# Ledger of designs, part 80: VHH binders against o26223

Target 1, 191 residues: o26223
Amino acid sequence: MKLLWTSQHIKVTVHIDGKVSKMDVLEAIKTRRSIRKYQDREVPEELIDKILDAAMCGPSAVDERPWHFIVVRNREMLEKIPEVHPYGAMVKDAPVAIIVCCDSSLEKIPGFWVQDCSIASQNILLAAHSLGLGAVWTGVYPLEDRVEGIRRLFSIPEHVIPFSVIPLGYPAENPGTRDLFDPDRIHLEKW
Below, E stands for the ipSAE of ESMFold2; O stands for the ipSAE of OpenDDE; V2 stands for 0.75 times the mean of E and O plus 0.25 times the DockQ between their complexes.

## First folded at step 6 (VHH)

Design e82 (framework vhh_8pnl_2; at its last look DockQ between E and O 0.06; V2 from the best seeds 0.00; counts 0 for: pae E 11.4 > 2, SAP .693 > .668, placed apart)
Fold by OpenDDE, look of step 7:
Structure e82 (fold): chain B 191 residues (1-191), chain A 120 residues (1-120)
Amino acid sequence: as target 1 above (191 residues)
Amino acid sequence: QGQLVESGGGLVQPGGSLRLSCADAGFTFSNYDMAWYRQAPGKERELVARITTGGSTNYADFVKGRFTISRDNAKSTLYLQMNSLKPEDTAMYYCAKAPFESFIDYFDYWGQGTRVTVSA
């Protein structure tokens, strides 16, 4: 067992054999950070499967589950994503990226797909983190230029909306922790 | 909400150096990712460098090892050491604070900026 980063708040324990320590849900939520630097190390398919499984476990409006996932490992494609996604520079350095999409034909109630895909995206981030990976949510929707760029790049049908691009990899940075609790955002009984 | 105050800009010759500072008089500095941006006349604001609460750094491609972003949490101050300055580095430099995670390269607090002019 090798501790890559030991901070007071974030302990990323990476086993040399690829095993990851268990992380409880609250820990995953509180310690998760966007990771934009990755090791030159491949992510096992098994981990991607677990992440995608988690992505599909979230709730959706009337259980419509409109999400689709494009798993991108091709280096050429990863390198092209930054061309259409200005905030996607780190994608070229990731061993894999997941593009979360909505199939609008699966919507039962129009408009809630944003929540559905957001939940899926967040579950990807949390699952990745719990598995010792780093990831970042790079927003695609609702920015039209990014939506169309990703659509063209991956030949995504018109009825399918790319929502987010999430590069994943073993972390090569320690972003630290933040105290994000703000009591001023809590209102009791009324505003 | 605290005010960010940039300083350290000025006129310098090509190849020269400047050290920019950003003082944070607001919220707990250590809880924020910080960044330097710059905006040249007629150009869009662009990221120069970012530093996380954990000290991880990222730089724009044009930096090419010339600049170093750092932070002193005890002083609530962000720094940008700029070496080997070029005329194309001429811009208003802004300090930025990101209190929360973002899907977009976005910082919600900005200073007034400090002007850097690189000219022979």
Scores: ipSAE 0.149, ipTM 0.629, lowest interface PAE 2.1, mean pLDDT 87
Fold by ESMFold2, look of step 7:
Structure e82 (fold): chain B 191 residues (1-191), chain A 120 residues (1-120)
Amino acid sequence: as target 1 above (191 residues)
Amino acid sequence: QGQLVESGGGLVQPGGSLRLSCADAGFTFSNYDMAWYRQAPGKERELVARITTGGSTNYADFVKGRFTISRDNAKSTLYLQMNSLKPEDTAMYYCAKAPFESFIDYFDYWGQGTRVTVSA
């Protein structure tokens, strides 16, 4: 796939038969970057549906699927998030944010919900990227002030734990890619 | 000491300009996002500007329009052009690898710093 004028590291192609080529999964993983600047452009509900479908495709401990998602488009609510989520200024500029939550009443085995919600959160980032959107994972859990602030702002019940806030939109920046492979981190057969 | 070496600081009058440099002697510079931080007397360290490997930039509100971050990957060097300097810009300035892919807000520095003093 050849680069178009957007950056040296982003590829978009169109097939001869008129179908838009989808990004290879390894390319998506390698080229996904945190995006904190967004165009003033709505994200269609259809794309959010596709992203959340992808989020729910992840494995979970004993298939417990403890995740819930709050989709936030209301401008007033988006503007309030930085008040309880320090240094999250980009959230107020996003057309939409997704809050990933754990419903602890769905846990089947204690202590794995963090992994479960992390998998869902990463799938959101990759799915958004594959659809031409930019996103960033902003951490909530385990930072107590952020957890309680987000819970209060969105009326989240005590047994539901806000895990991450993921603003997303059409990107207004191109961070480029990085080559971070480090063979010294690979251990064959033993440490 | 350390892998990043800042330079270009000094004493300058209000309204003046300085160009800070940061040399990266031991890294594959082009593979890292980079940042400038500062710490003013009696204040906590704060982000000034970030630049990605692809050249996208982010600035703190207090410096936007007056400062420009840039990089030269061929020379493994990061720059901060500082114009219209004010006494409030007096601080130690630090170069660091930017935690652009961090999912928590995390401000750090990597280098010994270069001192900028803005005084009439």
Scores: ipSAE 0.317, ipTM 0.649, lowest interface PAE 2.3, mean pLDDT 85
Fold by ESMFold2-Fast, scan of step 6:
Structure e82 (fold): chain B 191 residues (1-191), chain A 120 residues (1-120)
Amino acid sequence: as target 1 above (191 residues)
Amino acid sequence: QGQLVESGGGLVQPGGSLRLSCADAGFTFSNYDMAWYRQAPGKERELVARITTGGSTNYADFVKGRFTISRDNAKSTLYLQMNSLKPEDTAMYYCAKAPFESFIDYFDYWGQGTRVTVSA
């Protein structure tokens, strides 16, 4: 398996057995799964840059775009994350993690930063998947102990709120796809 | 909907084996990630093993090499083969539809559980 990049928009070209494979948007959305097992393999900086570019392209309330990102590759720091985020045990085994943060000084409308950071987090998951990586969103906000633990561990200022921790890497597990379409949740014309 | 019903627990000597079963009365078993959890007296519930819709498995460090999780989608049944049982494995064992896509670690259990006692 070989990954190539194009200069246009972000496209992942995978060469296996001489064939080129690309994932469309609907396929990416439907086949993305949380990945908690990673290969012992480095993720190139170029892929992280592309993921973060995609993260910043989401809609934002009043276009406030309050997100900041911390990229963690240092093994010692990754191994400390489970100490302040107990159910994030898989983070220590990932080659890299992204911490999605809200800079509250950029907030223009109260409370909508949660949606802004949720959109950024989901875009990271989708972009990672489209690039042949696996990732999982591990929740930090609104659990105060996790918020404060992550803030202290990464020297995050008091006006910045850590929202999610997203470990990512080349997947070492293959979850199947889910069939989640439920027509009982669709109402035509009226409730 | 669908109810999860655990069975197969019992009293066993250290070093013994038990096979737990979890039956799902629902029609969509094959579309769910499944898990076994346990709760010992006075302790929090903890994940023992997980199996995805695609068959990928994950195990807690304290059971690796001793327990095997498997599923039979045609029978809508989840299994846990428990070998080399130790007194510290004594607990109520619960199966759950695993919240594999959850971005928060909140677990909901639907079964009554099955009791495993390993006499010392």
Scores: ipSAE 0.482, ipTM 0.766, lowest interface PAE 1.1, mean pLDDT 85
ESMFold2 (binder alone), look of step 7: mean pLDDT 78; pTM 0.799
ESMFold2, look of step 9: ipSAE 0.005; ipTM 0.195
ESMFold2 (binder alone), look of step 9: mean pLDDT 78; pTM 0.798
OpenDDE, look of step 9: ipSAE 0.029; ipTM 0.546

Design e83 (framework vhh_8pnl_2; at its last look DockQ between E and O 0.59; V2 from the best seeds 0.00; counts 0 for: pae E 2.7 > 2, unsure alone 64.5 < 65, grease 25.1 > 24.2)
Fold by ESMFold2, look of step 9:
Structure e83 (fold): chain B 191 residues (1-191), chain A 120 residues (1-120)
Amino acid sequence: as target 1 above (191 residues)
Amino acid sequence: QGQLVESGGGLVQPGGSLRLSCADAGFTFSNYDMAWYRQAPGKERELVARITTGGSTNYADFVKGRFTISRDNAKSTLYLQMNSLKPEDTAMYYCAKAPFESYIDYFDYWGQGTRVTVSA
């Protein structure tokens, strides 16, 4: 995506009297990129609330909704994440991170919680992008050392499984878009 | 699947410069984020620099402003300008498609590499 970072070309949302243009959902899906550089700028709690609201809108197996979210803003805690999550180095530079977790006591059909939490995680990425933020999904589950490290660091109980760590903030980079449509992946009527 | 061919390596004295090139045999170069990796003798391969399709760049901490990654999509060519070279920069240098959208880190190697030797 070739987005110009000027005030004249950035979409702004207003939620009360006048409707303004929102990012089209297909545009959001096609232009979202992993963002690993962030401005030194706080993310308002209101935006985090909107992102988490979106995260909870996804479908889940038998509507089990097994997800829980830990919102991390404390600098000391953010700086400790790379010590237990070796490829999460950008997390220390983010103003906030969201840890997506599964509460296994809410699981109604064994094993589908991974799909459920993946859906919530992707919704976080898309919602952040639509709000002018950048984010990246850093994998925790099923890597046992990362799961154990994050669980220990955030005092997560044994029946709750950390799934992903998603740092986010106002982007300080623009990776551009890619044309990834591949007709050879499309099969009509059968394989 | 394309073939990546690195070139431009050689022997240089400390403080010297080299410019590495990487050509992609395929016509889809502009659709890929690209990276340079290096492997010193007896060490694991490590990221040196990466550049997105849109031109955003990331550098390893050890680069410290000495190297510049760039790309020419019209020529399907990736470059690494290396200045102020040090003996510790001695390694095989590889180009690869960067895994910018991977939520799990991995390395995918495409080519034979080009050797850079910085003599003391």
Scores: ipSAE 0.269, ipTM 0.612, lowest interface PAE 2.7, mean pLDDT 85
Fold by ESMFold2-Fast, scan of step 6:
Structure e83 (fold): chain B 191 residues (1-191), chain A 120 residues (1-120)
Amino acid sequence: as target 1 above (191 residues)
Amino acid sequence: QGQLVESGGGLVQPGGSLRLSCADAGFTFSNYDMAWYRQAPGKERELVARITTGGSTNYADFVKGRFTISRDNAKSTLYLQMNSLKPEDTAMYYCAKAPFESYIDYFDYWGQGTRVTVSA
């Protein structure tokens, strides 16, 4: 029971709700970038708790919410992630990483856990950005070698599937802005 | 990280063509998505074209129909065939392993680039 963290979240929600602009949310979505370089600075536990609370607030197929999260702060463990996840090389330099997992025992309908864990992963990225942190989603599922490597490294049970590894920290890079709106991808009434 | 070396740029008149190459000295070229980026004077670096490990391609709308991205895994080389060049295509061109926002692949590094100038 994380009653202390729930109280902190309520306080933060009241503070955030003081500015309920739709443009603030759109700006967060449009300015979030993948961040792979981090300052040598600890991320407070309170911020991780807020990020994980936000991760669990996404929509889920038949509200199955199959997600579980592993928070990794141990430097030795972070340094071992690139050995089993080649595209996670930046993880060793992050102060913390979150591993998004699916507990298949919570699955109510087959296959939708992938979408559920994708939603949780994106919410982690957006929440981190909103709190002044940078993060990047590094894919694990459906690459079986990475799935098994991460499972073995973190003693994850067979009924739990590691989905993504998300390093995060205070950003040490600014990749700039993007203009991604493409009207040719919008079809009115028919294809 | 790997070593990516761009080449093939130059000065060309509007309507001309150039073929850019990106050589990867690494051992795992075939395992990475590859992309071409460009940076025009006074502009940000922007994605031009991407090719996945499986050969699927994606193009920015401003080059669609004019540029063709391809790869030769045996030669560890990425190509960008540029046809019907416009003055707006003037930029430094860079190749990269995995598009920067890819959640499947790590961004490698920026090479020195190859300069493309399109002028009358």
Scores: ipSAE 0.410, ipTM 0.755, lowest interface PAE 1.2, mean pLDDT 82
Fold by OpenDDE, look of step 7:
Structure e83 (fold): chain B 191 residues (1-191), chain A 120 residues (1-120)
Amino acid sequence: as target 1 above (191 residues)
Amino acid sequence: QGQLVESGGGLVQPGGSLRLSCADAGFTFSNYDMAWYRQAPGKERELVARITTGGSTNYADFVKGRFTISRDNAKSTLYLQMNSLKPEDTAMYYCAKAPFESYIDYFDYWGQGTRVTVSA
């Protein structure tokens, strides 16, 4: 049963049988939306592996690749995340979440890890979307209470900084698409 | 950037109904997710309802089927039908544009809000 979610401009063919149509990178970028509602359906490990592979393919400062990933499937842990992460309410409903972290000991140049982990996080979102999954970036860093909450909950060592929590699952909502191109944000040669 | 203008608030008895409107005079309304938020005196701002560009809706737990968010893209207007109002629904209600691609719990309110008072 092909659930054709026809949004006005993008046919996301979600195959109920788990077959995901390939989309090009521009399509993935343009059609990706934050998904906060998930089906009661498990995400295959193979898809998580692909997502994590994508997460590790981005550039980083001096190619330092400081990122670590905690894959969380345990229901009890997923249910606890909202207690320390108010914006993570949807995590309890997801079959899996990825916590993106920085190992500061891997930094070659201090401070660029935020960009590195951001790139990794965004790649997770794009990869998930391209694979027919929904995800949302819930910010942890630089909010201290959330950083420490996630740290304690997952026994993350002090030199490792939790950056984002990204729940993933098969989408149970259709947010549609946006066209937010703004030519006023484009400056030619000078401001 | 166009201004959102909320309207439809007022004084109503418990169990009463109100319909809030939010008119968008700015960018293409249809390109934005929309939401209603409220803030009661001394309380934090909270999400009431959201509606995506695709028409998907979500409601806060306290809504319990009493409110309905809808949009008219042709009129560039967002609505909140509120039924079975309770005193605890007393708040300033605000309309928000495109808050749902944020990775943090911060939302900018574009309107001045409309006051809803539920009192016997």
Scores: ipSAE 0.331, ipTM 0.699, lowest interface PAE 1.0, mean pLDDT 88
ESMFold2, look of step 7: ipSAE 0.263; ipTM 0.622
ESMFold2 (binder alone), look of step 7: mean pLDDT 78; pTM 0.795
ESMFold2 (binder alone), look of step 9: mean pLDDT 78; pTM 0.801
OpenDDE, look of step 9: ipSAE 0.163; ipTM 0.579

Design e84 (framework vhh_8pnl_2)
Fold by ESMFold2-Fast, scan of step 6:
Structure e84 (fold): chain B 191 residues (1-191), chain A 120 residues (1-120)
Amino acid sequence: as target 1 above (191 residues)
Amino acid sequence: QGQLVESGGGLVQPGGSLRLSCADAGFTFSNYDMAWYRQAPGKERELVARITTGGSTNYADFVKGRFTISRDNAKSTLYLQMNSLKPEDTAMYYCAKAPFESWVDYFDYWGQGTRVTVSA
């Protein structure tokens, strides 16, 4: 039998409420799915803390680290998000949501805060997945009506820009996995 | 916007073939990942095959090697070529726009379905 190189290169061991789960980094990236249906089950504060710690570990343009996060658990506030974000209907059913924001006063390089907040948003999704939770990124910036609606709803000052709303919870759906590798998008040595 | 219309279903003998089509009357077909689902009597709807805007495909294990999903963006049409059909493939087949990983907007557009019956 000839061996093909199929062994996991990296192993990540994560503690979830005292239980150990193993997930390779590549496995986490490939198996993460957007989750829009959640169990009626509280997400422990310590898991949110771990997710936010991971969010802050991404690379940042000139290390400006402009992101701030609002953690929303109040049901009345979660129920109001769909009124200012039309495609955020699932947020009202989530036990918690994280709003990723940019504090423009921390910006050192104009415009790169978008990439910084995108990296933080993706890290939230991956960290949630690795901890047995499901999440979905619902877009806010650069849609001006959504930016202003979220700003008003959460009393966000003018120098802070809401970037994304990420509801999360224990998954109540399993959309399965995808095979997305497309070699036609890879160009060797030149276009 | 747009109506998904499935066709090509019918009665076929075991081992036979059918080609399903899903026509999108809307102008946005090329912007959506597309999928075929099926629902057998008394069972829940299950994913059969998915195709991305770029043409990458994914198949349920129970149809791998037998079914082929494809798309024609110029005709705004999705296809499912079904070969070596088995009685367990008997179901209503539905096409759907499936932008499940969209971070801006999420729509789940379904067609009316086309019936496939595999029997002697």
Scores: ipSAE 0.297, ipTM 0.705, lowest interface PAE 1.8, mean pLDDT 84

Design e85 (framework vhh_8pnl_2)
Fold by ESMFold2-Fast, scan of step 6:
Structure e85 (fold): chain B 191 residues (1-191), chain A 120 residues (1-120)
Amino acid sequence: as target 1 above (191 residues)
Amino acid sequence: QGQLVESGGGLVQPGGSLRLSCADAGFTFSNYDMAWYRQAPGKERELVARITTGGSTNYADFVKGRFTISRDNAKSTLYLQMNSLKPEDTAMYYCAKAPFESWLDYFDYWGQGTRVTVSA
């Protein structure tokens, strides 16, 4: 469909600097904070996809990449998480949560999946932060009651181990910055 | 990793003030972020305020502007200054070693609680 165009009716919108400044990797690592208070605002599926793409890009033992992810948006299910995770109360107020799991059928070397899923969990936190979201890692593994509670709640099969529950959303709190550099923990050449 | 003992609770009228204290008998107070939580009868325990080892603070919206969290590492003591108290603030108040960046929150870091009642 074509409309008559004339110079008198041309609307030009110029966005010279209307884009949010990009956070570099060091800034993202240093400024990421755990966020437990969220705006009542939906997180677009596109942002979740970007976060999960980043999560899967982490290194893993012998490149086994044993991670699987459950994306939970259902309010009724989010509200049940605190019943099986005593310190997951903030999850019920989040618009979405990601459950990081290990599929043991993908293990190439036993036991290293814990590091693999830790790396995936941290990448979720960093990617969320870089996209203007806030998130927090709530621990599940190796606490047996939490592992089995989450497994039952989300119908997770026996060969899959729930590792962490990460609620996320647009942040409704600002915990400020941290200065954690401790030169006493750095040893040159030898202990 | 140390026993936390809350004190300073009591009965006050609406608009009144209280200062809660939390003393850590353990050695490690200065190494932990600290928090105040509260639990009203029949309700879930909720975060009131946090303070990091570096002194950065975070508050729940329902107390923002009315409560102030602070710490004294030399005395191993956490404080909550509560101003403009409302009946809705009536609860048992708990302090906790609650590292803000902890991926694992654990019961062993909780105190025994101190009761705050705001009644006309």
Scores: ipSAE 0.376, ipTM 0.710, lowest interface PAE 1.5, mean pLDDT 84

Design e86 (framework vhh_8pnl_2)
Fold by ESMFold2-Fast, scan of step 6:
Structure e86 (fold): chain B 191 residues (1-191), chain A 120 residues (1-120)
Amino acid sequence: as target 1 above (191 residues)
Amino acid sequence: QGQLVESGGGLVQPGGSLRLSCADAGFTFSNYDMAWYRQAPGKERELVARITTGGSTNYADFVKGRFTISRDNAKSTLYLQMNSLKPEDTAMYYCAKAPFESWFDYFDYWGQGTRVTVSA
């Protein structure tokens, strides 16, 4: 169910091969859910490009923007990810995955690349949702075994750190929405 | 902080059935999405089934149609009904609190689990 007045909110409209997806920004944030079940459908490269464009638009510490992305479509490679990431089993069933990486040579201020890559990861999830896709963030950093496993599997150089693996596709599940607003976590003027 | 304790495993013949239980003494059971995982010999732990606080269920393809996950919030207990068991279902079975929006799944502490052996 939708309220009539939602039409007054800011609308985000995307055109994809004749399809139109429309939602306002707040609804996109509130309705995005982790999706781990995907249809057996290819995701067009144009949609991946839009998602990666959005990923690079986040704020970054001293605007260092250390992000690099690996786009994985090869089925054999997707099937190997669970061998080095024990909670990434759903990746083998996805048509595509994005590996978010930090190129440490681009770092201008020590340590803030983690926040930068977190912002990029969340933007990937929101952009995918806005385009009618589903995705889930599976954590890699800071677990050294996962970092090194992903590095070896995708021939990632020593100065580049794999941060997250995000499988995505057309959703084959609908977990519904959540109401998470907790006013007890808001303090006025002082703690 | 609540500790989960699995039970109900055992030895069965192919085609047999078992019902696993997972008890939570933490008093907040009804607030968490719950899951069953398994670890087969020589393999990583894998998700078997998940159930939300509202009762919506999700299953791994290899158990879909054979296993049923359920919960009893009044008893703070999670169940896995396992039917038409196959030798490849042989594993140690674990339960866990499993938030759908977790971006980092890592269990440094696992319960003892409950062993399921399906003899050929």
Scores: ipSAE 0.387, ipTM 0.709, lowest interface PAE 1.6, mean pLDDT 85

Design e87 (framework vhh_8pnl_2)
Fold by ESMFold2-Fast, scan of step 6:
Structure e87 (fold): chain B 191 residues (1-191), chain A 120 residues (1-120)
Amino acid sequence: as target 1 above (191 residues)
Amino acid sequence: QGQLVESGGGLVQPGGSLRLSCADAGFTFSNYDMAWYRQAPGKERELVARITTGGSTNYADFVKGRFTISRDNAKSTLYLQMNSLKPEDTAMYYCAKAPFESWYDYFDYWGQGTRVTVSA
């Protein structure tokens, strides 16, 4: 396939817990996996800051950048998330979670905040992976019960919409490699 | 009518053993995390055991040391070896698979279930 003939890539070198990791952008995208098992080990604040910096660099509709982030490290609060998110059981075992939110007062055009917050969520996953961490996106919006449960648990104002909950930590599992390229989904010039 | 078909359930005495199987007719079995859930009458479904595409396993506290989850990617089959069965293990057992990178729910695809009864 012609879309995969380009060999150009950007290499990124990062320091992960005192160790050097060298990963190009395509490698990071292709090797990132959802991680739901974490080591009993704290994530430094400096790494969370780098991840959130990356999250805010995503494109947004008319540059509205509607995202806000809640960083949750409190063990009691992490343990309550599975009570309002039935598939978020792994969150209670994570050292930290990031809640991606939309501040609807920052929305310049209706509806595109969902794409904006999706981009921010994916950037969190990629940045975490590049730093030697593992993470998983657990869906909140548009499931009304999860949205209201998370809102109540974290005292989120009515004009702010919780979008995703992303637990992260040092990975305690290795899901292995995948090959998902499907050339039948690529159409040249026309459908 | 899903691609997942559970089998191997039945009636067994306390302390006995059963081996459950879950066959996936799809081409992409090796791309999915797999799990066994169970549901007792009047209760919600609960996770029993999980196995990732890489073979990493996780067990509920109430089955640790008694149950073993495994997979055979060449046969597109998931297994649950159940030893030292107790009356409280009586339930419908469901095979589930998660899309490789699901952000919606952890396990989105379910089979019809196989019944396990541990008689008193």
Scores: ipSAE 0.261, ipTM 0.614, lowest interface PAE 2.2, mean pLDDT 84

Design e88 (framework vhh_8pnl_2)
Fold by ESMFold2-Fast, scan of step 6:
Structure e88 (fold): chain B 191 residues (1-191), chain A 120 residues (1-120)
Amino acid sequence: as target 1 above (191 residues)
Amino acid sequence: QGQLVESGGGLVQPGGSLRLSCADAGFTFSNYDMAWYRQAPGKERELVARITTGGSTNYADFVKGRFTISRDNAKSTLYLQMNSLKPEDTAMYYCAKAPFESWTDYFDYWGQGTRVTVSA
């Protein structure tokens, strides 16, 4: 067996000092699924802190970083979310939810906060998945009734816009993998 | 684009069985997680069972052990095998393409439903 390792056609890079390989990141992106069923288990504060740290590492327009986050663990408050968000019913069954908000006073370029908060929301989903948790993005903005409902429920100031509600927990479902690569959507040099 | 057509509902006695089918006339069936929902008289629509593109299944507690969801991607058809039926299973049954990666809503396409009545 020892004689058979002597030639290699392909060069590889080894990451051994706690560094994430490029394939590990691609695997995380491709295997992340929306999770709406959760185990009856608390999520440690340390994991929430890691997720929020990742959320704040996204790029933002002119580095405005307009995001604020509300961490909701109170069962009574979680149970009220479906009253103002009809497709947020799963939130009441989650041990915790993160509300992603935009502080409009931090906005440097009009309108780009939507991209900023979208990036933060996706980072929350990927970070949760990487830590063995499941999460789902439930949309608030730009649906005016949901925006105002969430604002009132969590005492959010008028200059702050609730963008998304992301319940998370240890997953109680496995949706499997999707094959979504479509080469017809790739254009070379011109449309 | 796709249209969902449910069939297989009917009247059965308690303890009976029915097999529901949902045919997708579209070309995207294999790309979607699929679900069965039901709506009992005077109640809101609720999830009964879900099956992912990879074949993983999830069931509501009230049907666990009695109902089986399955899919046939070659036929673009979703099934619900219903055994040991109870009067409380009486409802309109709907299939849905459930775009579980949706940021806003987790349903996209609904059929007209098929009616299941469990009574003596």
Scores: ipSAE 0.167, ipTM 0.544, lowest interface PAE 3.1, mean pLDDT 83

